VH-VL binders against o27280. Designs and how they scored, part 3

Target 1, 266 residues: o27280
Amino acid sequence: MDSMNVPEVLEIKRIVEESESVKTFIFSWDFRREVRPGQFVMVWDFRDEKPMSVSLIDPVRSEIGISIRRVGEFTDRVHGLSEGDLLGIRGPYGRGFELMGRDILLVGGGIGMAPLAALADEATARGMRVDALVAARTADELLFLDRLEAAGVNISTCTDDGSCGFKGFAHERLLTLEENHDMAAVCGPEPMMFQVMRILDERDVPAQLSLERYMKCAVGICGQCCLDDTGFRVCAEGPVFWSQELSRVREFGRYRRDPAGRRVPW

## First folded at step 1 (VH-VL)

Design b12 (framework fv_bamlanivimab)
Fold by ESMFold2-Fast, scan of step 1:
Structure b12 (fold): chain C 266 residues (1-266), chain A 120 residues (1-120), chain B 107 residues (1-107)
Amino acid sequence: as target 1 above (266 residues)
Amino acid sequence: QVQLVQSGAEVKKPGSSVKVSCKASGGTFSSYAISWVRQAPGQGLEWMGRIIPIFGTANYAQKFQGRVTITADKSTSTAYMELSSLRSEDTAVYYCARQYSGSYTPFDYWGQGTAVTVSS
Amino acid sequence: DIQMTQSPSSLSASVGDRVTITCRASQSISSYLSWYQQKPGKAPKLLIYAASSLQSGVPSRFSGSGSGTDFTLTITSLQPEDFATYYCQQSYSTPLTFGQGTKVEIK
């Protein structure tokens, strides 16, 4: 527990450019400290610290990967780094995804596909049948398609503008899919996740959803991480929740909170 | 062919700890989850928690949080359940049960049970 | 937590009778329901999983049905070895929960 709370300075072993705005940073990792899909780490650039989901877990090569989208000052600085440069990593933190049954549906939007890519690797290694619905605004923002294909995942795509696959939103594409699954895992923009959850609930498919918003703390005590109605803390009791837990949260799918805790409509 | 064999009965004093073992034989140990379920005299079945060895982490029922620890040793195909700060109401038969990786994860095999008596 | 309620809590029956036990979940659990048989002093034994799938080696007189919140276990022609306590159990969400049990006794 103590060793996971102290940042370890690690060398960037490899950088994979996933898109114009997304890079995966790969580090050597000692798997005596276990990492599971759905968990996150705190990434420290020696000035600021931000939570990032683990997108690659490779015990054979002794590597983890962290996928980062360029959205602000911290991520701009990290994107400017090269192989051989150093970053501080502490963790992992949070509850990972739980795999049950024989078949799983993954539904990912944008960078939300990052933790689902790690989950896909684990599910396929377990012998599960994996279907993935990969959604983005445009074809250029679809992530991890080649990695999912290499893992043996059955892939469906959709883009808002129709530049790749189904033209429309993830939930609209999901309505045209007739496969039954023992469970689902969902990660992406909250409005997408809310609509997908409703469809899966109607089909009696239990789903786990990953909430990555308001991540200001890595260890348990943070008011901004609390959800309405349930009192769950995303960094302590999440970021992964079962759909039944989220169905009782009035905030989910209707409004979000800014860093000061104020309600902001979607 | 698949068998779960638990450690023998124990008599413990209030405030002490007990550690029960469950050794799996036949099949692939790390492919299955192991749950612990207890039954107080004349009562029903109560789930305490489980470990999924391949994923490494255990999940516990709220009632037992802070007092129960479930671990697994892949090299010996053995799962353990340790319950601390024992009280008289912890007197029960403790079962391990495996959860098969299938569509609805039933408890397909059970250990024979370990009687734990908490008395002065 | 998902509450599982069985009905009846006990029943008396004769060999050859048709026995029906019901199980109600406090919320929808789809088909993530199993039925177990327990005899005095013994560990529970899996009878039915996925609400209606018969476990290998279990006699065909046992059957399960239902989905969502309401489930039924039926024993078509009760045999002497069937006098036992029966439990339903949901595997839809943790914590995993059991019904309180239904004791099937000799009439």
Scores: ipSAE 0.006, ipTM 0.386, lowest interface PAE 16.4, mean pLDDT 82

Design b2 (framework fv_bamlanivimab)
Fold by ESMFold2-Fast, scan of step 1:
Structure b2 (fold): chain C 266 residues (1-266), chain A 124 residues (1-124), chain B 107 residues (1-107)
Amino acid sequence: as target 1 above (266 residues)
Amino acid sequence: QVQLVQSGAEVKKPGSSVKVSCKASGGTFSSYAISWVRQAPGQGLEWMGGIIPIFGTANYAQKFQGRVTITADKSTSTAYMELSSLRSEDTAVYYCARDYYDSSGYYEDAFDIWGQGTAVTVSS
Amino acid sequence: DIQMTQSPSSLSASVGDRVTITCRASQSISSYLNWYQQKPGKAPKLLIYAASSLQSGVPSRFSGSGSGTDFTLTITSLQPEDFATYYCQQSYSTPLTFGQGTKVEIK
């Protein structure tokens, strides 16, 4: 039995270019190690290790996918890899999304659509009605629209610049959408997630939010991946939290952390 | 509109326990946290603890650790506060209250909806 | 624990008076302060949250101000229904703590 804490060196089977800045790396996976939507893995390029959400879970093809946005040195190096190259994968880690009811709203911003795409697949396979609000700065940064459509998801889009769908932010678009959902799942920039959570709480829709702030910590480093006064650890008890849990965290939506760990307002 | 309805007054002997209920109606029980706040006769307000009903996760003020248990039954939309080893100083009105979120949705750990209160008298 | 101290503990006022109640925290709580009104035999009622935000349905004569450690609740023109006890409460950290209360009595 391999420990989930030992990296397995896997071959990149396929690379899907999702946008100019986002690629999905697909690997063979032994599903004796279960992986659930909302969980993350540690990706190791033999120099640095970074947490990445799982965006594709396909037991039929025995594959997982990991979607990575190019934002810095590590991700730039990984984007330079080709099919056939090797990466180390450790995990999965964290709490996955829970599904309940008959009707789910997904709200994703940018790369936050990655874990939600995996959730959409599971929800549709379960027979749930899925509505997705997909938000980005511009039309070419909207992710997974073809995959969501193929899964039978009802899609609404918004872009900051108005290049596709509603012109404005996710929370502004949400105010124009139908209120009837048994649950919601939200992933994206924390200011977006905070605004969306507020609206869903007002509508009495229970929501799960994927909080990525402390995913830099691996399981076992415990004590460095903590939330505010609740004592929750993102890597151990997250990254997926119910909205009511997050409403009691002084940091959520009000602060982010700089590289030195200092709290700074949005 | 959400309304919190509490159980009736109790008279208890020192050393016994009391369990107060708080039934929520009018909204999704699981979408908000419920706190318990007590008030001794002629005294101020004291927070005892709170619960997030979805997971049954509860937090307590240190003063009440080991004597108070806060639980929730989401199937009946009811929160409970049980206080054991009662003393005369536990004589108080016990309130349940909902965490507030405003019309823009900011959570402030403020209590916008309160139960009517349950009088607990510990006679000695 | 964060200790909340109100001043005065009680005051006597007449209808039409301007009433000012202060609340001091033992450490900085930013703007995470709430104000409540409680009438005899009744549950408290939320008046103000986040130091200065007026709760829906609360009359505009009530206002809150302050940040850090010093906070103020003001009633600009006291009405008969405003004779009550007022409490501040910090929401910066657990345990959540209340001030001792300020009783506003008819003169």
Scores: ipSAE 0.005, ipTM 0.424, lowest interface PAE 13.6, mean pLDDT 81

Design b3 (framework fv_bamlanivimab)
Fold by ESMFold2-Fast, scan of step 1:
Structure b3 (fold): chain C 266 residues (1-266), chain A 122 residues (1-122), chain B 107 residues (1-107)
Amino acid sequence: as target 1 above (266 residues)
Amino acid sequence: QVQLVQSGAEVKKPGSSVKVSCKASGGTFSSYAISWVRQAPGQGLEWMGGIIPIFGTANYAQKFQGRVTITADKSTSTAYMELSSLRSEDTAVYYCAREDYYGSGSYEFDYWGQGTAVTVSS
Amino acid sequence: DIQMTQSPSSLSASVGDRVTITCRASQSISSYLNWYQQKPGKAPKLLIYAASSLQSGVPSRFSGSGSGTDFTLTITSLQPEDFATYYCQQSYSTPLTFGQGTKVEIK
């Protein structure tokens, strides 16, 4: 049987408190099962199973990290765990990010910085210039700034309330940043990603975007894994998509569909 | 703690308009969607529409299209629902509710305002 | 529009009872189903999201299950504070729609 479909019970080796609401859980990992930035794992607390993006990939230390935001009962239970406790991990699943060119822009909103932090490590290791726009509601919710700085990433911050960096939204901050990138990677709320994608399209910057909310489809939990206008299966072809693919999906970040299949604004 | 505080009860005449406010505190207003849900006396819950402030776009239920306008003011962290051409059957409690469209994967209403009673009578 | 139908419309129960409420969608909504509790004169309160995830601060006696078109809310040991009206809600497609409500009354 495929080993990626069998959950492995792993000991929590280390926990990093990223913010009041976000923790990174670090596990020993056998890199005979390759893990790439943009992929996710299923995290099992022996009651419920949820998809989580891999935020740390360290083959030198033989470790992976999974960053989890506290947003409900499952994540609240997981946040109550300590080093030495056990979690089930299954995967990895999904298509990872692809790197091209000499320089990359990362645009992350909230926990969307998790897969982008792993990507920053790989891009830096490949000798790429990395610029990161890290966006959050408040200064306390900006994630991975110390890790990105240690990796040599050029960081810009943006908070909705103005408590750190630019006061405003990611796309508003992006308009004030330089336009010279070979590619971009974006992860965050869909309206944010849509606005960022439009700006990058105007700048002729190819972008990859991660649609994390649909990761459950990859393990056969639900039957709705298509993007209506393209027929893409998020579980088979995502969660990471190129902006050219998502621009064909007219509902992405702009519309929802009613029961008759009509598009209605968000 | 996140809190949604709505404006006070209104008594309106048929044919007039009502504008109900919903002020958010304890969290970042613009990072969530705000929906409006009404409940007529003794009846169930009915979604009217919602807005995602960071996108600037509102969605409406077809039944209310043309009569309802949902707006948001980031500077005051306040969402508004204006219902025009009021009829007696618009008498209801109107709730604002915060929709978490980012971390949950289910677009649930995690916090609700206390409700605003709107009575339409001559 | 996606129609949400709850069963039963009302039920009578005693403290300590197991209560089961069902919700049926007119089409598949995957796991985009939420459950709310409403007490008289109060705003609704989120209990369950994504069909089966318990909201933080909600007692563990509440649980949700189901996918596609058929969903269930279970209260394993009914407490005095649980006498209320319960609503299911789909978030799969606009317009967002609620079930008609299930009133849980003292037997």
Scores: ipSAE 0.007, ipTM 0.433, lowest interface PAE 12.0, mean pLDDT 82

Design b4 (framework fv_bamlanivimab)
Fold by ESMFold2-Fast, scan of step 1:
Structure b4 (fold): chain C 266 residues (1-266), chain A 121 residues (1-121), chain B 107 residues (1-107)
Amino acid sequence: as target 1 above (266 residues)
Amino acid sequence: QVQLVQSGAEVKKPGSSVKVSCKASGGTFSSYAISWVRQAPGQGLEWMGRIIPIFGTANYAQKFQGRVTITADKSTSTAYMELSSLRSEDTAVYYCARSPYSSGWYNFDYWGQGTAVTVSS
Amino acid sequence: DIQMTQSPSSLSASVGDRVTITCRASQSISSYLSWYQQKPGKAPKLLIYAASSLQSGVPSRFSGSGSGTDFTLTITSLQPEDFATYYCQQSYSTPLTFGQGTKVEIK
């Protein structure tokens, strides 16, 4: 079917264990329906559906991959599935990343490395130089370092506890990196992305940031993915935004929304 | 202080293989990549490949693909480089060198002392 | 592959001299350039990284400059321990590549 709004029931072809809490689910995909890094799909387990970023785009094998971190009831159920089981997939949705110039800096935190891993594959295939700053709380939570290395990416890591690479946060590590880049792509926890964006703006590096605020819609209402000041909806106008667009949003990086729509500090 | 200590000199016949070790001490073994760089007598430096020990993932220069295997044993903080189908042109000093993720991805801040490999024809 | 070319291949100098070594990349590598010193029978030692950043413990008489395709290593007031071979290295893309080396010999 050609309608992106109708779920397709797809068989889980392969499951890759990325870490104790992250799995990549691989499906056969017909690339007549274009998928770009930075786009997401709605994953339906026949009870609930949630948006998930595409983490693998492999036209040679005719496969896409969707990486899912176990964080609640829905993701726990999906993690319990096996090869051969079925999931509903609809999409892709959203704005993907745009590549420009000769070199790119990727800054990813936790599961935010998922869309950036797909972007790294595309950037390296285009002959771009790719530097990746991969951040996590601990070494065990660093994701996709094997894929990035295989793609020829120059990797730097940081962990909050110092168990792998720089001891500290992504933005603190970035301050010690003085290399110039034509562009950057950033995905991870919102406070991390905000600090990274500020540094890149000061360096005049155009950046694209992916907001993985997963929407929870009441019937007909999508308030949880709405940003203040601009009225942007992540699922409609994102999830990828230029840093210039996000610099106008005072809430970005400072506050999150609870289920009732109240501001809560990060 | 960080130190990389390599295995001793080897003399090998053409067609055989050699496996050189590089034991790291000081710091967290998983916090850096380890590269192998060789230097033929009187010649310059040539990068062969690197490994990220935490994942066992290795990447190789095209010239050596199919002949070189780089591995790591986290329990002993030791990296290995095995080169097969040896030729007289493989006679060189082989160095391991680290690129710590904490200090940037572009520098080799510590090097092993080197392992001389001689291939007699 | 990115080709790195050093100039000169060798030079003769006296203690106290100012020595300049150049390195050219076959394509732009931004500031992804390191300089190493190698003494006979020893492993290379990192001097400069990111084109101009001095490695901890390296004497201040060493400095690096340049960006893009053209880079320079300068040694002000050459000392006896500085007679060695110097290599530039790009880390812009794999495979990592080195210049052919510049031998600094006593005059």
Scores: ipSAE 0.011, ipTM 0.544, lowest interface PAE 8.8, mean pLDDT 84

Design b5 (framework fv_bamlanivimab)
Fold by ESMFold2-Fast, scan of step 1:
Structure b5 (fold): chain C 266 residues (1-266), chain A 124 residues (1-124), chain B 107 residues (1-107)
Amino acid sequence: as target 1 above (266 residues)
Amino acid sequence: QVQLVQSGAEVKKPGSSVKVSCKASGGTFSSYAISWVRQAPGQGLEWMGGIIPIFGTANYAQKFQGRVTITADKSTSTAYMELSSLRSEDTAVYYCARVGYSYGLPYYYGMDVWGQGTAVTVSS
Amino acid sequence: DIQMTQSPSSLSASVGDRVTITCRASQSISSYLNWYQQKPGKAPKLLIYAASSLQSGVPSRFSGSGSGTDFTLTITSLQPEDFATYYCQQSYSTPLTFGQGTKVEIK
């Protein structure tokens, strides 16, 4: 039926240590299953399955990379694996980013730089001017700076503690950056994305935002998600959404729902 | 396995232009970037620029900006390097080389297949 | 432009020797470094990419190491066919730049 829904057992070809808490796992990939920046795969360790964004897309080598942050039991087990070990991969899933115009702003926080690194690769290959605002809590959590620098991306950094670049939050740094961009792409913690979206909306810059928590909806694990508090129910076609789709969603950046449907602040 | 076959040796006058071709044989080059590297007699290797045919994007070393044009014809699997306003210092062997790319790092994987080289002599 | 400096510019060695060639970048290039071998009158041949990854078909006596600004190419148990000129090359940013070359000559 749908071969993309069946997990393929793949060998870990290479592991890149991005930081103390983040590793990129590289697999051979058959590009008959097309992959675009902003899409994700389901990673199966033969016990649990979790969605992970694709951070490297290399059709020449026939490889994809999946960047994983250590945040719990599943990711701890995966981080313990070595080159030559096996993981189940199915996908890709979800809506990828769209590129428009000649100039793009990327705003990434923490592991949210993973899908944006893949997007930066595509944008620079197309000859677009790419500005990236890379934000994290501390300098050691800033990801993919070497890759972005090598690609010729114009980089600004921002850390909450001031250990690298601007001291403060991504949206505070964004207020000091050039306003001339044809589009933007944003990925990171939801409160950060909400603040960034509001500034971009005031500047009339169309933006795409990637919402990690809606990846399960994109693979059909839940039949519907409510993103519109006006009573409209929307089936999530995520994880990437245009800013105009999110500007009236009361949940975005303010609260989430637990398994019982109760509102939980971020 | 793929081979890169270059056009033959040329003798050119100062101020003229030369256009060297590089054709993929036994396969295609559309999934790879093509770099142009020259080597003057007794000297080392110098990168001039490259192209990613699938995207039509070319990059040039600043030293050659305005004098070099790199193009590719996907239908014939042929890349070209044209160098204008030739000087005696442009006397060199010119190589094309295939390189695996990654988005944003178009020349990352090293140049794994090389053409045989084209000798270009610039003399009055 | 990133400047690549190799040392030594030339060396003399015997078959069976261990040979080490060093390459220094004028700024950090992470692991974006390739090594090539060139024999007289021939095109260069890729030996190592990404600082330490051995190219398919290259003998295991060749190895690369290093990151940042300092890199090494090592040839264990030098063979007659290994007498050649060796070049490092950074792929960190355009323009791509090569070291000046190291000529490995028979003693």
Scores: ipSAE 0.000, ipTM 0.407, lowest interface PAE 15.0, mean pLDDT 82

Design b6 (framework fv_bamlanivimab)
Fold by ESMFold2-Fast, scan of step 1:
Structure b6 (fold): chain C 266 residues (1-266), chain A 118 residues (1-118), chain B 107 residues (1-107)
Amino acid sequence: as target 1 above (266 residues)
Amino acid sequence: QVQLVQSGAEVKKPGSSVKVSCKASGGTFSSYAISWVRQAPGQGLEWMGRIIPIFGTANYAQKFQGRVTITADKSTSTAYMELSSLRSEDTAVYYCARGGYDSYFDYWGQGTAVTVSS
Amino acid sequence: DIQMTQSPSSLSASVGDRVTITCRASQSISSYLSWYQQKPGKAPKLLIYAASSLQSGVPSRFSGSGSGTDFTLTITSLQPEDFATYYCQQSYSTPLTFGQGTKVEIK
């Protein structure tokens, strides 16, 4: 049968504290089960399972990393684990990012920087020039700055409150950066991604956006992973989508769905 | 300047498969969606599915789900459409078309005639 | 699926005539509508996208209008090369769907 649908129980090899609310859990990985930036895995704590983006892909050390933000009961339990403890990992799932051109822009908001950090590693390893716009509400929520710097990435930051870098939103900062890029990859809150996409479309920069909504349906257990205007299913056709497809989705950046499937403003 | 060139006409038996190619030149292959649209004799246009080569992601009209496979080879700038379990009703001209912004088709291949007969 | 219905299915016209073709969607598609021209034995050619935007290289006698569910293609002063079949197409949601076509033939 398909081995990706059977969880493998893995030992937590190392834990990196990225911030007060974010940790990266590192596991030994057999790369016969290939993983690409932008893909996600199901993380199982033997009680519940949730989708998490892969934030580190290191074939040289035979390791993957999964970055998890503490936002609820499941993630609070996982944050309580130590090196040597066990988690079940199933996957990978979804379509990853594709690299094109020589100069790329990454725009990440909060934990959305996690899959982009893995992408930055691959892009720099391929000799590409990488510019990253790292956005968060406050300086404490900016993630992976040290890792991006170590990789040779050109970093710009912005925070809503001005506590680090440009004071304002990602799209406002992007308007001050008029540089030619061959492509962009964007991941973060949908309202941020919508505004960024609009600017990149005007500049004729092709963009790939990672849409994380309802990824709890990764194995097709519910119909809530559908994008109304286009009929796309995030778990089947995503989570990475081309900007020209998303520009037609009326609720993208404006509404989300709650667990009952009701439209809720962002 | 952009040109889509399709493979030649095919005559197939019922129950067999056909694979049609579409080679792109004169533009960016990877960043545009490539759709397959068929037209039966004397009939209108019917969308079968599309691929976005940069993702390797394909999606299909429900009518063809399970019988059609759309793939792309970025190294040769070529998209493929394979239709299996052919029936006489599959006799049509098959077009590839490049999706411009918002999925309107700004460039079309010349068409490939596929005839399914016993 | 979104159903696209064109009217008329065919019409006869003379060179110099003003021709109007309509297209109706079974639900609102905003402005995500394109118009194509197809001549016998040839692939379709894009004329109009986003309901009213003229494709580069297409003569200015062609124009599109409408939004929501009702759309119109107009050809002012029909030329000999305009005798063809015309199709509307929605790009609002997959599956992408076409109208049944309108054949414009010589009177």
Scores: ipSAE 0.005, ipTM 0.391, lowest interface PAE 15.8, mean pLDDT 82

Design b7 (framework fv_bamlanivimab)
Fold by ESMFold2-Fast, scan of step 1:
Structure b7 (fold): chain C 266 residues (1-266), chain A 121 residues (1-121), chain B 107 residues (1-107)
Amino acid sequence: as target 1 above (266 residues)
Amino acid sequence: QVQLVQSGAEVKKPGSSVKVSCKASGGTFSSYAISWVRQAPGQGLEWMGGIIPIFGTANYAQKFQGRVTITADKSTSTAYMELSSLRSEDTAVYYCARDSEWELLDYFDYWGQGTAVTVSS
Amino acid sequence: DIQMTQSPSSLSASVGDRVTITCRASQSISSYLNWYQQKPGKAPKLLIYAASSLQSGVPSRFSGSGSGTDFTLTITSLQPEDFATYYCQQSYSTPLTFGQGTKVEIK
């Protein structure tokens, strides 16, 4: 397992432009290092290292994909790279999604659709019925719609400005969707995930939620990624948690935790 | 092209209230928290509080608890800061500033032009 | 309240000089520190967030470092447009607090 903690220098095989602000970087991957939807890798540009969720897992082509939103200096540098350029990758890390039942709802906001796109591929390959609610601020920020359609996913969209699909927020759109899912998986801004979780709890639908904001921790500093009353370490026990676990976390959707573990109000 | 445009300068009497507006344009108003920061003449910056418009939830600095109210109107993409029981030491430039997406109490990536509020004796 | 203290309160430097501004928190704030630039009569502008992350569009001559209680803003090769007051700000706990500011005068 020591090989997971040493960056491997990989060539960018292909770049997919998902939107004006999001690109997926595709690498050849040796699946002797298993990777599951919901896990993340550390991406190293030879100056800085940042955690990124895996958005494509393709053992048939021996490829993984990492979707990166352009925010700040590190991501701006990575977005400037071309096919053939090199990045360091180590991992994977974290607990991935678990699939159960025959019928899954995916609820993704913005870049949160990245790990859910990988999950959609696994769920459809497993023969599950997949419904996806894809949420963004505007139509141009909706991600992976063509990929989800190609996978046979039933897609609903919502945008804050009404430029595509339902005008409103993910939880408002969710109220208009069918209740009959065996499970759900949710990834996006914490306030969105909190509202979605409450609706799914009312419907008695077990949900897994991905807490990506705390993936800044390397393996050596996992203690600083703890959640409140449960003591969960996001990089070791997350980033994916069941809603029943998060319902006992008083700060979820109300507070954030800093690297020292202290709570800061939303 | 995110812009935060604030209401114009105000001159108020001691004991009155002032309500400053901050209209957001470009980008989605509801996805960002809005904070209010003031600066007295020749002094540094002082955080007053912030709101997440989608939820209507507001956080305030203890110093201003009971005197400040921060609200948001999603239909007009406008945030408001109302300060009551005005005193001469409330004379300052009041800024609205946008927190990063879905964050509150993090960093301010865009700022309004400022609103000068003068409290006359 | 967490007290933020900047040093120096003011400095003068020539174009091309390296400028260093320090910021000290009265208690540990981890990496929850941001740096802003304010020019006379203007609103502040974000330079650095999370102690060391450069805001998009900010020149690479600006950099931030530090964690816990001690933080530094560095400007390499100072330019005329860098004449401004610089503020640090903690986002670790309420109320959010700013340093007193450091005024940079270009010689």
Scores: ipSAE 0.000, ipTM 0.402, lowest interface PAE 14.3, mean pLDDT 81

